# Designs tried in a protein design chat: VHH binders against IgGFc-binding protein (FCGBP). Part 16

Target 1, 184 residues: IgGFc-binding protein (FCGBP), of Homo sapiens (Human) (q9y6r7r2070to2253)
Amino acid sequence: AECQAWGDPHYVTLDGHRFNFQGTCEYLLSAPCHGPPLGAENFTVTVANEHRGSQAVSYTRSVTLQIYNHSLTLSARWPRKLQVDGVFVTLPFQLDSLLHAHLSGADVVVTTTSGLSLAFDGDSFVRLRVPAAYAGSLCGLCGNYNQDPADDLKAVGGKPAGWQVGGAQGCGECVSKPCPSPCT
Key: E = the ipSAE of ESMFold2; O = the ipSAE of OpenDDE; V2 = 0.75 times the mean of E and O plus 0.25 times the DockQ between their complexes.

## First folded at step 9 (VHH)

Design g2 (from f4 with F99H E103S; framework vhh_enristomig; at its last look DockQ between E and O 0.58; V2 from the best seeds 0.00; counts 0 for: pae E 2.1 > 2)
Fold by ESMFold2, look of step 9:
Structure g2 (fold): chain B 184 residues (1-184), chain A 118 residues (1-118)
Amino acid sequence: as target 1 above (184 residues)
Amino acid sequence: EVQLLESGGGEVQPGGSLRLSCAASGFTFDWYAINWYRQAPGKQREWVSTITSEGDTYYAESVKGRFTISRDNAKNTLYLQMSSLRAEDTAVYYCARDHYEESGYDYWGQGTLVTVKP
């Protein structure tokens, strides 16, 4: 299954639920809620969003995959590049037998042995593929991965901002209100 | 490569009308909000209007009721219909996708001059 974020922004969850969300903070895109399923690798994918030009909408500025005790970041501020633990690496990149990152057109694509695939086009388009082993175990903007699109935002009362995990004081949605607490 | 090209500027009398166009290429036009900005001589650029990918429109208070932003996604074109023009509307008008400190890129057109004769 594939979760997507694109444009100003549109989302489609792992279960096919579509929504728009104009937050400008850092949000959980996907992670196991209560640890990964037996035999599956733990991971966290977060997005940091920003306004570009207008205060009416936001865009995905960067996406970070945390897996194998490493942090891999793709960003619109440096398209077609990858930072691993804050340091630029040469593409194609190989981390032992655990993951591979390469360029595909405009995308940087990170593929793990565990079956995750993360792509970002250096502008706004994020794609996250998650293997079936994670079904039913996930939280975040990408939903819970239970093949039911109707319940994907239920954990946050239908409010995507409930998945905020970071962001500067005064980030977009919460400029006139306190920012929501990070996801716990 | 993102490219934006404005056209339709010119001289007009007070109370007159002009329609600006912005031809866009190098990105998926219907995914993005597109903006009009303007810059009068010796002034900073100021936001004028935004239309989102969903078609929602927003306007600066100084132009509400006089300007109408629209888009034609089939032609990758943004428009600004300006009416009831005033001398204070004299400026170079820019279409823009991104203009923000933290974006890492600024995507601006070359601009088109609108002159409202006093």
Scores: ipSAE 0.503, ipTM 0.761, lowest interface PAE 2.1, mean pLDDT 85
Fold by OpenDDE, look of step 9:
Structure g2 (fold): chain B 184 residues (1-184), chain A 118 residues (1-118)
Amino acid sequence: as target 1 above (184 residues)
Amino acid sequence: EVQLLESGGGEVQPGGSLRLSCAASGFTFDWYAINWYRQAPGKQREWVSTITSEGDTYYAESVKGRFTISRDNAKNTLYLQMSSLRAEDTAVYYCARDHYEESGYDYWGQGTLVTVKP
């Protein structure tokens, strides 16, 4: 299944639930909440959202995949580039036999042998593909992946801000107008 | 390539009305919030209005009740309906799409001049 985020920002969970969320912090996009299924690799994907020119909405600034004891970061601040463990690498990039990263049009695409795929266009469009093996084991903005879109945000009481995992000091605060609604 | 092109500017009398347009291309228009800015002679550029992808609208205090921002996603076009125009509304008006570059600036059009005078 595939989870998507785009624009200012719109989300489609792995189960197909659609929602908007204008948070400006760092949020869990997807991870096994209680550990990965047997034989499946553990991972964490987070997104960092922030205002750009307008205070009315937020956008995805960066997306980070943690896997195989490495951190892979894609960012709108450096489109078409990949940072591994804080260092820019040349694309295409190969991490042993575990994962590969390459350019596809505007996207940087990271694919793992476990079947995960993360793509970012360097602007606002994030795509996360997750293997079926993780069904029912996930949490975050992308939902729990149990084929029921109605309960995707149940773990956070229907409030995506509940998936905050970090952020700069003062994130989430509205200091100057206009102030966006946190979620719709 | 992201492109924005403003039009509709001109000279108008105080109390008059004018409608600006901004033609957008090079990106998925309905994904993004779009903004109007303006810059008067000798002054800094200032925010005027924003419309989100969901159609929510925001206005600077100086234009509330007089200006109306709207969008036509089928035409990839942003509009600014201006009424009750004042001399202080004289400026070059820009449309801008939020974008994150190292410089932190939005995508900007070339602007269209609005002059309010008797």
Scores: ipSAE 0.322, ipTM 0.681, lowest interface PAE 1.7, mean pLDDT 91
ESMFold2 (binder alone), look of step 9: mean pLDDT 81; pTM 0.816

Design g3 (from f4, 21 letters changed; framework vhh_8h63_2; at its last look DockQ between E and O 0.06; V2 from the best seeds 0.00; counts 0 for: pae O 3.3 > 2, placed apart)
Fold by ESMFold2, look of step 9:
Structure g3 (fold): chain B 184 residues (1-184), chain A 118 residues (1-118)
Amino acid sequence: as target 1 above (184 residues)
Amino acid sequence: ELQLVESGGGLVQAGGSLTVSCAASGFTFDWYAMQWSRQAPGKERELVATITSEGDTYYADTVKGRFTISRDNAKNTLYLQMNSLKPEDTAMYYCARDFYEEEGYDYWGQGTQVTVSG
């Protein structure tokens, strides 16, 4: 299944639940929060969001995949580039037999041996594909992957901000007008 | 290749009305929030109105009740209807998608001049 984030932002979870969320911190997009299923590789995908004008909306600035004890980051601040463990690499990139990354149009696409696929268009559009082996084991903005869209935000009480895992101090605060009313 | 082209500015008497437009290209217009801002000579740029991809609108207090922002996603066009115009509304009006306060870079169109006499 595929989870998406795009625009200012819109989300579709792995279970097909659609929502909008304008947080500006760092959030968990998807991970096996109680460990991966037997035989599956652990991973974590996080997004860092930002305002790009009005404080009424935000956009995905960057996305980071942590897998195989490596960290891979894609960002709107450097489109069509990839950092691996904090260092820019030449695309196409191959990490042994574990993963590869390549350009496809505007996207940087990372594909892993574990069956994950992550794409970011260098602007706002994130796509995360997750194999069926992870069904029922995931948490984050992409939901729990249990084929029930109605419960995908249940673990955070219906509040996507509950998936915050980082961000600069004061992230999520409205500091210039006009603001959403009330400020988020 | 993001392009924003404002039009429709001109000279108008106080109390009058004017609509300015912005033609957008080079990005998926209906995914993004759009804004109108303005800058009078010697003054800071002021964000006057925002419309989200879903059509929700937000206004600066200086224009609320007098200005209406709208969009036509089929035509990739942003509008600002300005009513009850005042001399202090005289400014260059810009449409924008992105604005980066801390980085100092942003993208604005060339602007369209609105001049309110009287």
Scores: ipSAE 0.502, ipTM 0.779, lowest interface PAE 2.2, mean pLDDT 87
Fold by OpenDDE, look of step 9:
Structure g3 (fold): chain B 184 residues (1-184), chain A 118 residues (1-118)
Amino acid sequence: as target 1 above (184 residues)
Amino acid sequence: ELQLVESGGGLVQAGGSLTVSCAASGFTFDWYAMQWSRQAPGKERELVATITSEGDTYYADTVKGRFTISRDNAKNTLYLQMNSLKPEDTAMYYCARDFYEEEGYDYWGQGTQVTVSG
């Protein structure tokens, strides 16, 4: 299944749930909540969002994949480039026989041999493809991957902000007008 | 920059009809629920109607059967058709974006004045 995020920002979970979320912090996009299934590697994907031009909207600034004890970061600040453990690498990039990263159009695509794939277009479009082996074991903005879109955000009480895992001081706060009104 | 600009307000006689519009920009219009609210002098702002991104509509009891909320995603425009208007409908009418029902924020336009004379 594939999870998507794009624009300001629209999310489609692995189960097909659609929602908008304008948070400006760092959020868990997807990870095994209680460890990976047997035979599957552990991973964590996080996104860092930011305002662009208005406090009314945010965009994904960067996406980071943690896997095989490495950190792979894609960012709108350096389109078509990949950082591994904080160092820019040449594309195409090969990490042993475990994963491969390459350019595809505007996208940098990171693919593991097990079928996990992360793509970022260097602007706002994130695609995360997850193998079926992870069904029912995931959490984050991409949902729990149990084929029920209705409970994808249940773990955070239906509030995507609950998946915040980091962010700069003051992230998520309105700092200049116009400021949105909280929705009850 | 996100903008919501209401228009179409004016003076109308009781029993008359009026359509107000809201021009939206600065966000992906078709992915967001939109709403109309109104505020009469000395009263609190009240929700009038909501339309989801999928086109489902909801109305306050006070306007049910008289008002129709609609949207044209190709034009990034929200509409409120008001029929059988009453003096009690006199208010400043605002459009708003609701980007998430549970924790989202409302963004409001400047409003358009609707006055219904008896």
Scores: ipSAE 0.041, ipTM 0.489, lowest interface PAE 3.3, mean pLDDT 90
ESMFold2 (binder alone), look of step 9: mean pLDDT 81; pTM 0.818

Design g4 (from f4, 20 letters changed; framework vhh_lunsekimig_d3; at its last look DockQ between E and O 0.01; V2 from the best seeds 0.00; counts 0 for: pae O 10.1 > 2, placed apart)
Fold by ESMFold2, look of step 9:
Structure g4 (fold): chain B 184 residues (1-184), chain A 118 residues (1-118)
Amino acid sequence: as target 1 above (184 residues)
Amino acid sequence: EVQLVESGGGVVQPGGSLRLSCAASGFTFDWYALNWYRQAAGIERELIASITSEGDTYYVDSVKGRFTISRDNSENTMYLQMNSLRAEDTGLYYCARDFYEEEGYDYWGQGTLVTVSS
């Protein structure tokens, strides 16, 4: 299954639930909520969002995959590049036999032996593919992966902002007008 | 490469109208919000209108009721209809997708000049 975030931004969850959310904080995109299923690797994917002029919308600035005790970050600040544990690496990149990263057009694509795939186009488009072994075990903006799109935001009361895991002071969604400053 | 090209500027009398266009290429137009900024001589650019990918529109108070932003996703073009123009509206008008002040990462057009004078 594939979860996507694109544009200003639009989301589709692993279960097909579609929503828009213009927060500017750091959010959990996907992780196993109470540890991974038996035999599956633990991981965490987070996004950091930003305004890019207009205060009415946001965009994905960066996405970070934490897996195998490493942190891999893709960012609009440096398209077509990858940081591993805060250090730029040469693409294509290989982490032992566990993980491979390469360029595919505008995308940096990270794939793991565990079957995860993360792509970011260096602009706004995030794609996260998750193997079926994680079904029913996930939480975050990508939903719980139970094939029911109606309950994907239930854990946060229908409010995607409930998945905030970080962000600068005053981050948040502007809900109405062109805003020369952050919304109150 | 992202490209934005403004057109439609000119000289008009107070109370007159102009329609600006912004032709865009090099990105997936339907995914992004688009913006109009204006810059009077010697001052910073100011955001005056925005339109989201879903078509929601936002305006600063100084142009509300006089300016209308719109987009045509089939033509990859954004518009600004400017009515009831005032001398204070004189300036260089830019369309923009993104702006990153700290690193010089910009998706600006070249600008189109609007002059409101008798």
Scores: ipSAE 0.528, ipTM 0.784, lowest interface PAE 2.1, mean pLDDT 86
Fold by OpenDDE, look of step 9:
Structure g4 (fold): chain B 184 residues (1-184), chain A 118 residues (1-118)
Amino acid sequence: as target 1 above (184 residues)
Amino acid sequence: EVQLVESGGGVVQPGGSLRLSCAASGFTFDWYALNWYRQAAGIERELIASITSEGDTYYVDSVKGRFTISRDNSENTMYLQMNSLRAEDTGLYYCARDFYEEEGYDYWGQGTLVTVSS
């Protein structure tokens, strides 16, 4: 299944639930909350969002995949580039036989041999593909992947901000007041 | 349906040349990076060359200066020109495209066999 985030920003969970969220902190996009299924790799995907030109909207600034004891970061601040453990690497990039990273159109695509794939266009469009083996085991903005879109945000009481995992001081706050109402 | 079909493999003497082709269909060709892999007997499949949608190329050290990857977007075809072939270049050569719409690591062709032998 595929999870998507784009724009200011719109989300489509792995189960197909659609929602908008204007948070400006760092949020969990997807991870096995209670451990990965047997035989599957553990992973964590987080997104960091920011305001762009307006206090009313946010965009994905960066996306980070943690897997195989490595951190892979894609960012709008360096489009078409990849950092591994904080160091820029040449594309295409190969981590042993475990994963590859390539350029495809505007996207940097990180793909594991097990079928996990993360793509970022260097602007705001994030796509995360997760193998079926993770069904029912996931949490985050991309939902729980249990084939029921109605309960995708249930773990956070229907409030996506509940998936905040970090962020700079003052994130989520307006820089200039009065703060405009979030718009979709 | 994404399809990749390799051709051009064969038997060649050391120092010889071959040109492999990969005919692609079922996707917007010029939007995707493409790769050549090879697999020798008893050895894991390895990436040997890559070309981005914009024409940037990458080579593994063992083939640098000898192999050239290229693409013709008008024909939906990728090529691998192999010069100065060595015995260690023997193997099954695969064309691959990054996946995203379907589960799986990459889209692969059936492969074409290259045998370098005196």
Scores: ipSAE 0.000, ipTM 0.239, lowest interface PAE 10.1, mean pLDDT 88
ESMFold2 (binder alone), look of step 9: mean pLDDT 79; pTM 0.788

Design g5 (framework vhh_enristomig; at its last look DockQ between E and O 0.01; V2 from the best seeds 0.00; counts 0 for: pae O 6.4 > 2, placed apart)
Fold by OpenDDE, look of step 9:
Structure g5 (fold): chain B 184 residues (1-184), chain A 117 residues (1-117)
Amino acid sequence: as target 1 above (184 residues)
Amino acid sequence: EVQLLESGGGEVQPGGSLRLSCAASGFTFDWYAIQWYRQAPGKQREWVSTITSEGDTYYAESVKGRFTISRDNAKNTLYLQMSSLRAEDTAVYYCARDFYEGDYDYWGQGTLVTVKP
């Protein structure tokens, strides 16, 4: 299944639930909350959002994949580039026989041999594909992947902000007051 | 439904040449980067080559200068021209596509290449 985030920003969970969320902090996009299924790799995907030109909307600034004891970061601040453990690497990039990263148009695409794929267009469009083996074991903005879109955000009481895992000081707050209503 | 079908595998002598094909269907072919992978007996699957939607090509160091990846968008077909083949090139070769919404597997069934005297 595939999870998507785009624009200012719109989300589609792995189960197909659609919602908008204008948070400006760092949030868990997807991870096995209680450990990966047997035989599956552990991973964590986080997104960092920011305002662009308006207090009413945010955009994905960067996306980070943690896997195989490495951190892979894609960012709108350096389109078409990849950082591994904080260091820029040449594309295409290969981590042993487990992971490959390459350019596809505007996208940097990270793929594992196990079926996990992450793409970022260097602007705002994030795509995460997760193998079926993770069904029912995931949490984050992409939901729990149990084929029920109605309970995707249940773990955080229906409030995506509950998946905050970090962010700069003052994130989530309006810089200019009065704060406008978030755009949908 | 996304489908990839590899063909062209077979037995060849060292130093020989072989051309693999991957027939794609079920998606807009020219929108996606497509890759070749291979898996040798007892080894993990490894990346071989990538061709992007824009026609950029990339190769693993082990095949650089010997293999050529190409695509025919009109035929929805990916190719891998292999030359100067070596015993260590023996493997099942797979074509793979970038992920697409709602789809799970983007691998073909593979085609066997055996390089031996």
Scores: ipSAE 0.022, ipTM 0.295, lowest interface PAE 6.4, mean pLDDT 88
Fold by ESMFold2, look of step 9:
Structure g5 (fold): chain B 184 residues (1-184), chain A 117 residues (1-117)
Amino acid sequence: as target 1 above (184 residues)
Amino acid sequence: EVQLLESGGGEVQPGGSLRLSCAASGFTFDWYAIQWYRQAPGKQREWVSTITSEGDTYYAESVKGRFTISRDNAKNTLYLQMSSLRAEDTAVYYCARDFYEGDYDYWGQGTLVTVKP
């Protein structure tokens, strides 16, 4: 199954639920919130979003995969590049036999031995593929992966902002005038 | 490569109308909000209007009721219909996709609008 975020932004969850959300903080995209299934790797994927001129919408600035005690970050601030633990690495990149990262057109693609795949086009388009072994165990903006799109935001009362996990002080506030309606 | 090309500027009398266009290429146009900005001589660039990918529109207070932003996703084109033009509207008008304090910006070359005194 594949979760996507694109544009200003649109989301589709692992279960096919579509929604729009213009938050500007750091949000949980996907993680096994009660621990991974037996034999599956633990991971966390977060996105950091930003305004890009307009206060009416936001875009995915960066996406970070935390896995194997490492942090891998893809960003619109440096397209076609990868930071591992805050340090730029040369693509293609291998972390032992655990994962590899490579360029595919505009995308940086990170693939793990467990079948996770994360791609970011260096602009706004995030794709996260998650193996079926994680079904029913996930939380975040990508939903719970139970093949029921109707309940994917239930844990946060239908409010995607409930998945905030970070962000700079004052994120989520309108700091430019005029402030568009979606900020309130 | 993201490209934005403005056109439609010119001279107009007070109370007149102009329609600006912005041709976009090098990105998936219907995924992104697009904006108009303007810069009068000796002044900072100021935001004029935004249209989102969903078609929602927003305007600076100084232009509400006089300017209309629109987009044609089939033609990858952004428009600004300007009416009831005033001397204060004299500026170079820019369309923009990205503006942030980062490593790069995506702006057009601008099109000059002159409202005669």
Scores: ipSAE 0.477, ipTM 0.764, lowest interface PAE 2.3, mean pLDDT 86
ESMFold2 (binder alone), look of step 9: mean pLDDT 81; pTM 0.817

Design g6 (framework vhh_enristomig; at its last look DockQ between E and O 0.02; V2 from the best seeds 0.00; counts 0 for: pae O 9.8 > 2, grease 24.3 > 24.2, placed apart)
Fold by OpenDDE, look of step 9:
Structure g6 (fold): chain B 184 residues (1-184), chain A 117 residues (1-117)
Amino acid sequence: as target 1 above (184 residues)
Amino acid sequence: EVQLLESGGGEVQPGGSLRLSCAASGFTFDWYAINWYRQAPGKQREWVSTITSEGDTYYAESVKGRFTISRDNAKNTLYLQMSSLRAEDTAVYYCARDFYGSEYDYWGQGTLVTVKP
């Protein structure tokens, strides 16, 4: 299944639930909440959002995949580039036989041999494809992947902001008044 | 087996138009972003355009406003509508698909576009 985030920003969960969220902090996109299924790799995907010229909306600034004891970061601040453990690498990039990263048009695409795939266009469009083996084991903005879109945000009481995992001081706050509804 | 087959290339005059096609098979077409690349004689292959599985489109700066990428999922076909063609657009045009769980992208054989008076 595939989870998507784009624009300012719109989300489609792994189960197909659609929602909008204008948070400006760092949020969990997807991870096994209680450990990965047997035989499956553990991973964490987070997104960092920011305002761009308006307090009313946000955009995905960066997306980070943690897997195989490495951190892979894609960012709108450096389109078509990949940072591994804080260091820029040449594309295409290969991590042993486990992971490969390459350019595809506007996208940097990171794919594992197990079928996990992350793509970012360097602007706002994030795509996360997760193997079926993770069904029912995930949490985050992409939902729990149990084929029921109605309960995808249940773990956070229907409030995506509940998936905040970090962010700069003052994230989520408005700089100028009046603040849009998501700010206050 | 994943296969991509480009067609529609030919010779056109500057300012003319041409439509390329890429027939795809061997995979679920509507799940994948598909790309156009081109390679001019003596130059490196360069990215031209991308259309995502959801229909979002991206273009190289050199072709913006002149080229239009599209797809027909029912026909498993990718298109590139080229207009206002220039001499510098002369190249072999390739379609390419991203790989998942593989080490390489999938490419077609290419189709030649020649823009000449």
Scores: ipSAE 0.007, ipTM 0.251, lowest interface PAE 9.8, mean pLDDT 88
Fold by ESMFold2, look of step 9:
Structure g6 (fold): chain B 184 residues (1-184), chain A 117 residues (1-117)
Amino acid sequence: as target 1 above (184 residues)
Amino acid sequence: EVQLLESGGGEVQPGGSLRLSCAASGFTFDWYAINWYRQAPGKQREWVSTITSEGDTYYAESVKGRFTISRDNAKNTLYLQMSSLRAEDTAVYYCARDFYGSEYDYWGQGTLVTVKP
């Protein structure tokens, strides 16, 4: 299944639920809620969002995959590049036998041996594929992966901002107009 | 490559009208909010209006009721309909997808609007 975020921004969850959300903090995109299923690897994917001129909308600035005690970051601030633990690496990149990263057109694509795949086009378009072994075990903006789109935001009361996991001091606050929801 | 090209500027008398256009290419226009900014001689650029991908519109207080932003996603074109123009509206008008004062800014070339005294 594939979760996507694109544009200013639109989301579609692993279960096909569509929503828009203009938060500007750091949010959980997907992670196992209470550890991974037996035999599956643990991971965390977060997005950091930003305004790009207007405060009416936001965009995905960067995406970070935490896995194998490493952080891999893709960003609109440096398209077609990858940071591993804060250090730029040469693409294609190999982390032992566990993970491979490469360029595909505008995308940086990170793939694990278990089939987890993260792509970012260096602008706003994030794609996260997760294997079926994780079904029913996930939390975040990508939903719980239970094949029911109606309940994907239930854990946060229908409010995507409930998945905030970080962000600069004062993120989500409106400092100049226009000031749309959620910052109004 | 992201490109934005403004047109439609010119001279008008006070109280007149102009319609500005911005042709966009090199990105998926339907996904992004697009903005108008302006810069008067000797002043900083200022925000004028925004239209989101969903069509929601926002305006600076100085132009509310006089300017209307719109977009035609089939033509990848942004518009600014300006009415009741005043001398203080004299500026170079820019369309912009992104503005954050860095190497990643996406601005048009600008189109000059002059409101004669």
Scores: ipSAE 0.409, ipTM 0.743, lowest interface PAE 2.8, mean pLDDT 86
ESMFold2 (binder alone), look of step 9: mean pLDDT 81; pTM 0.819

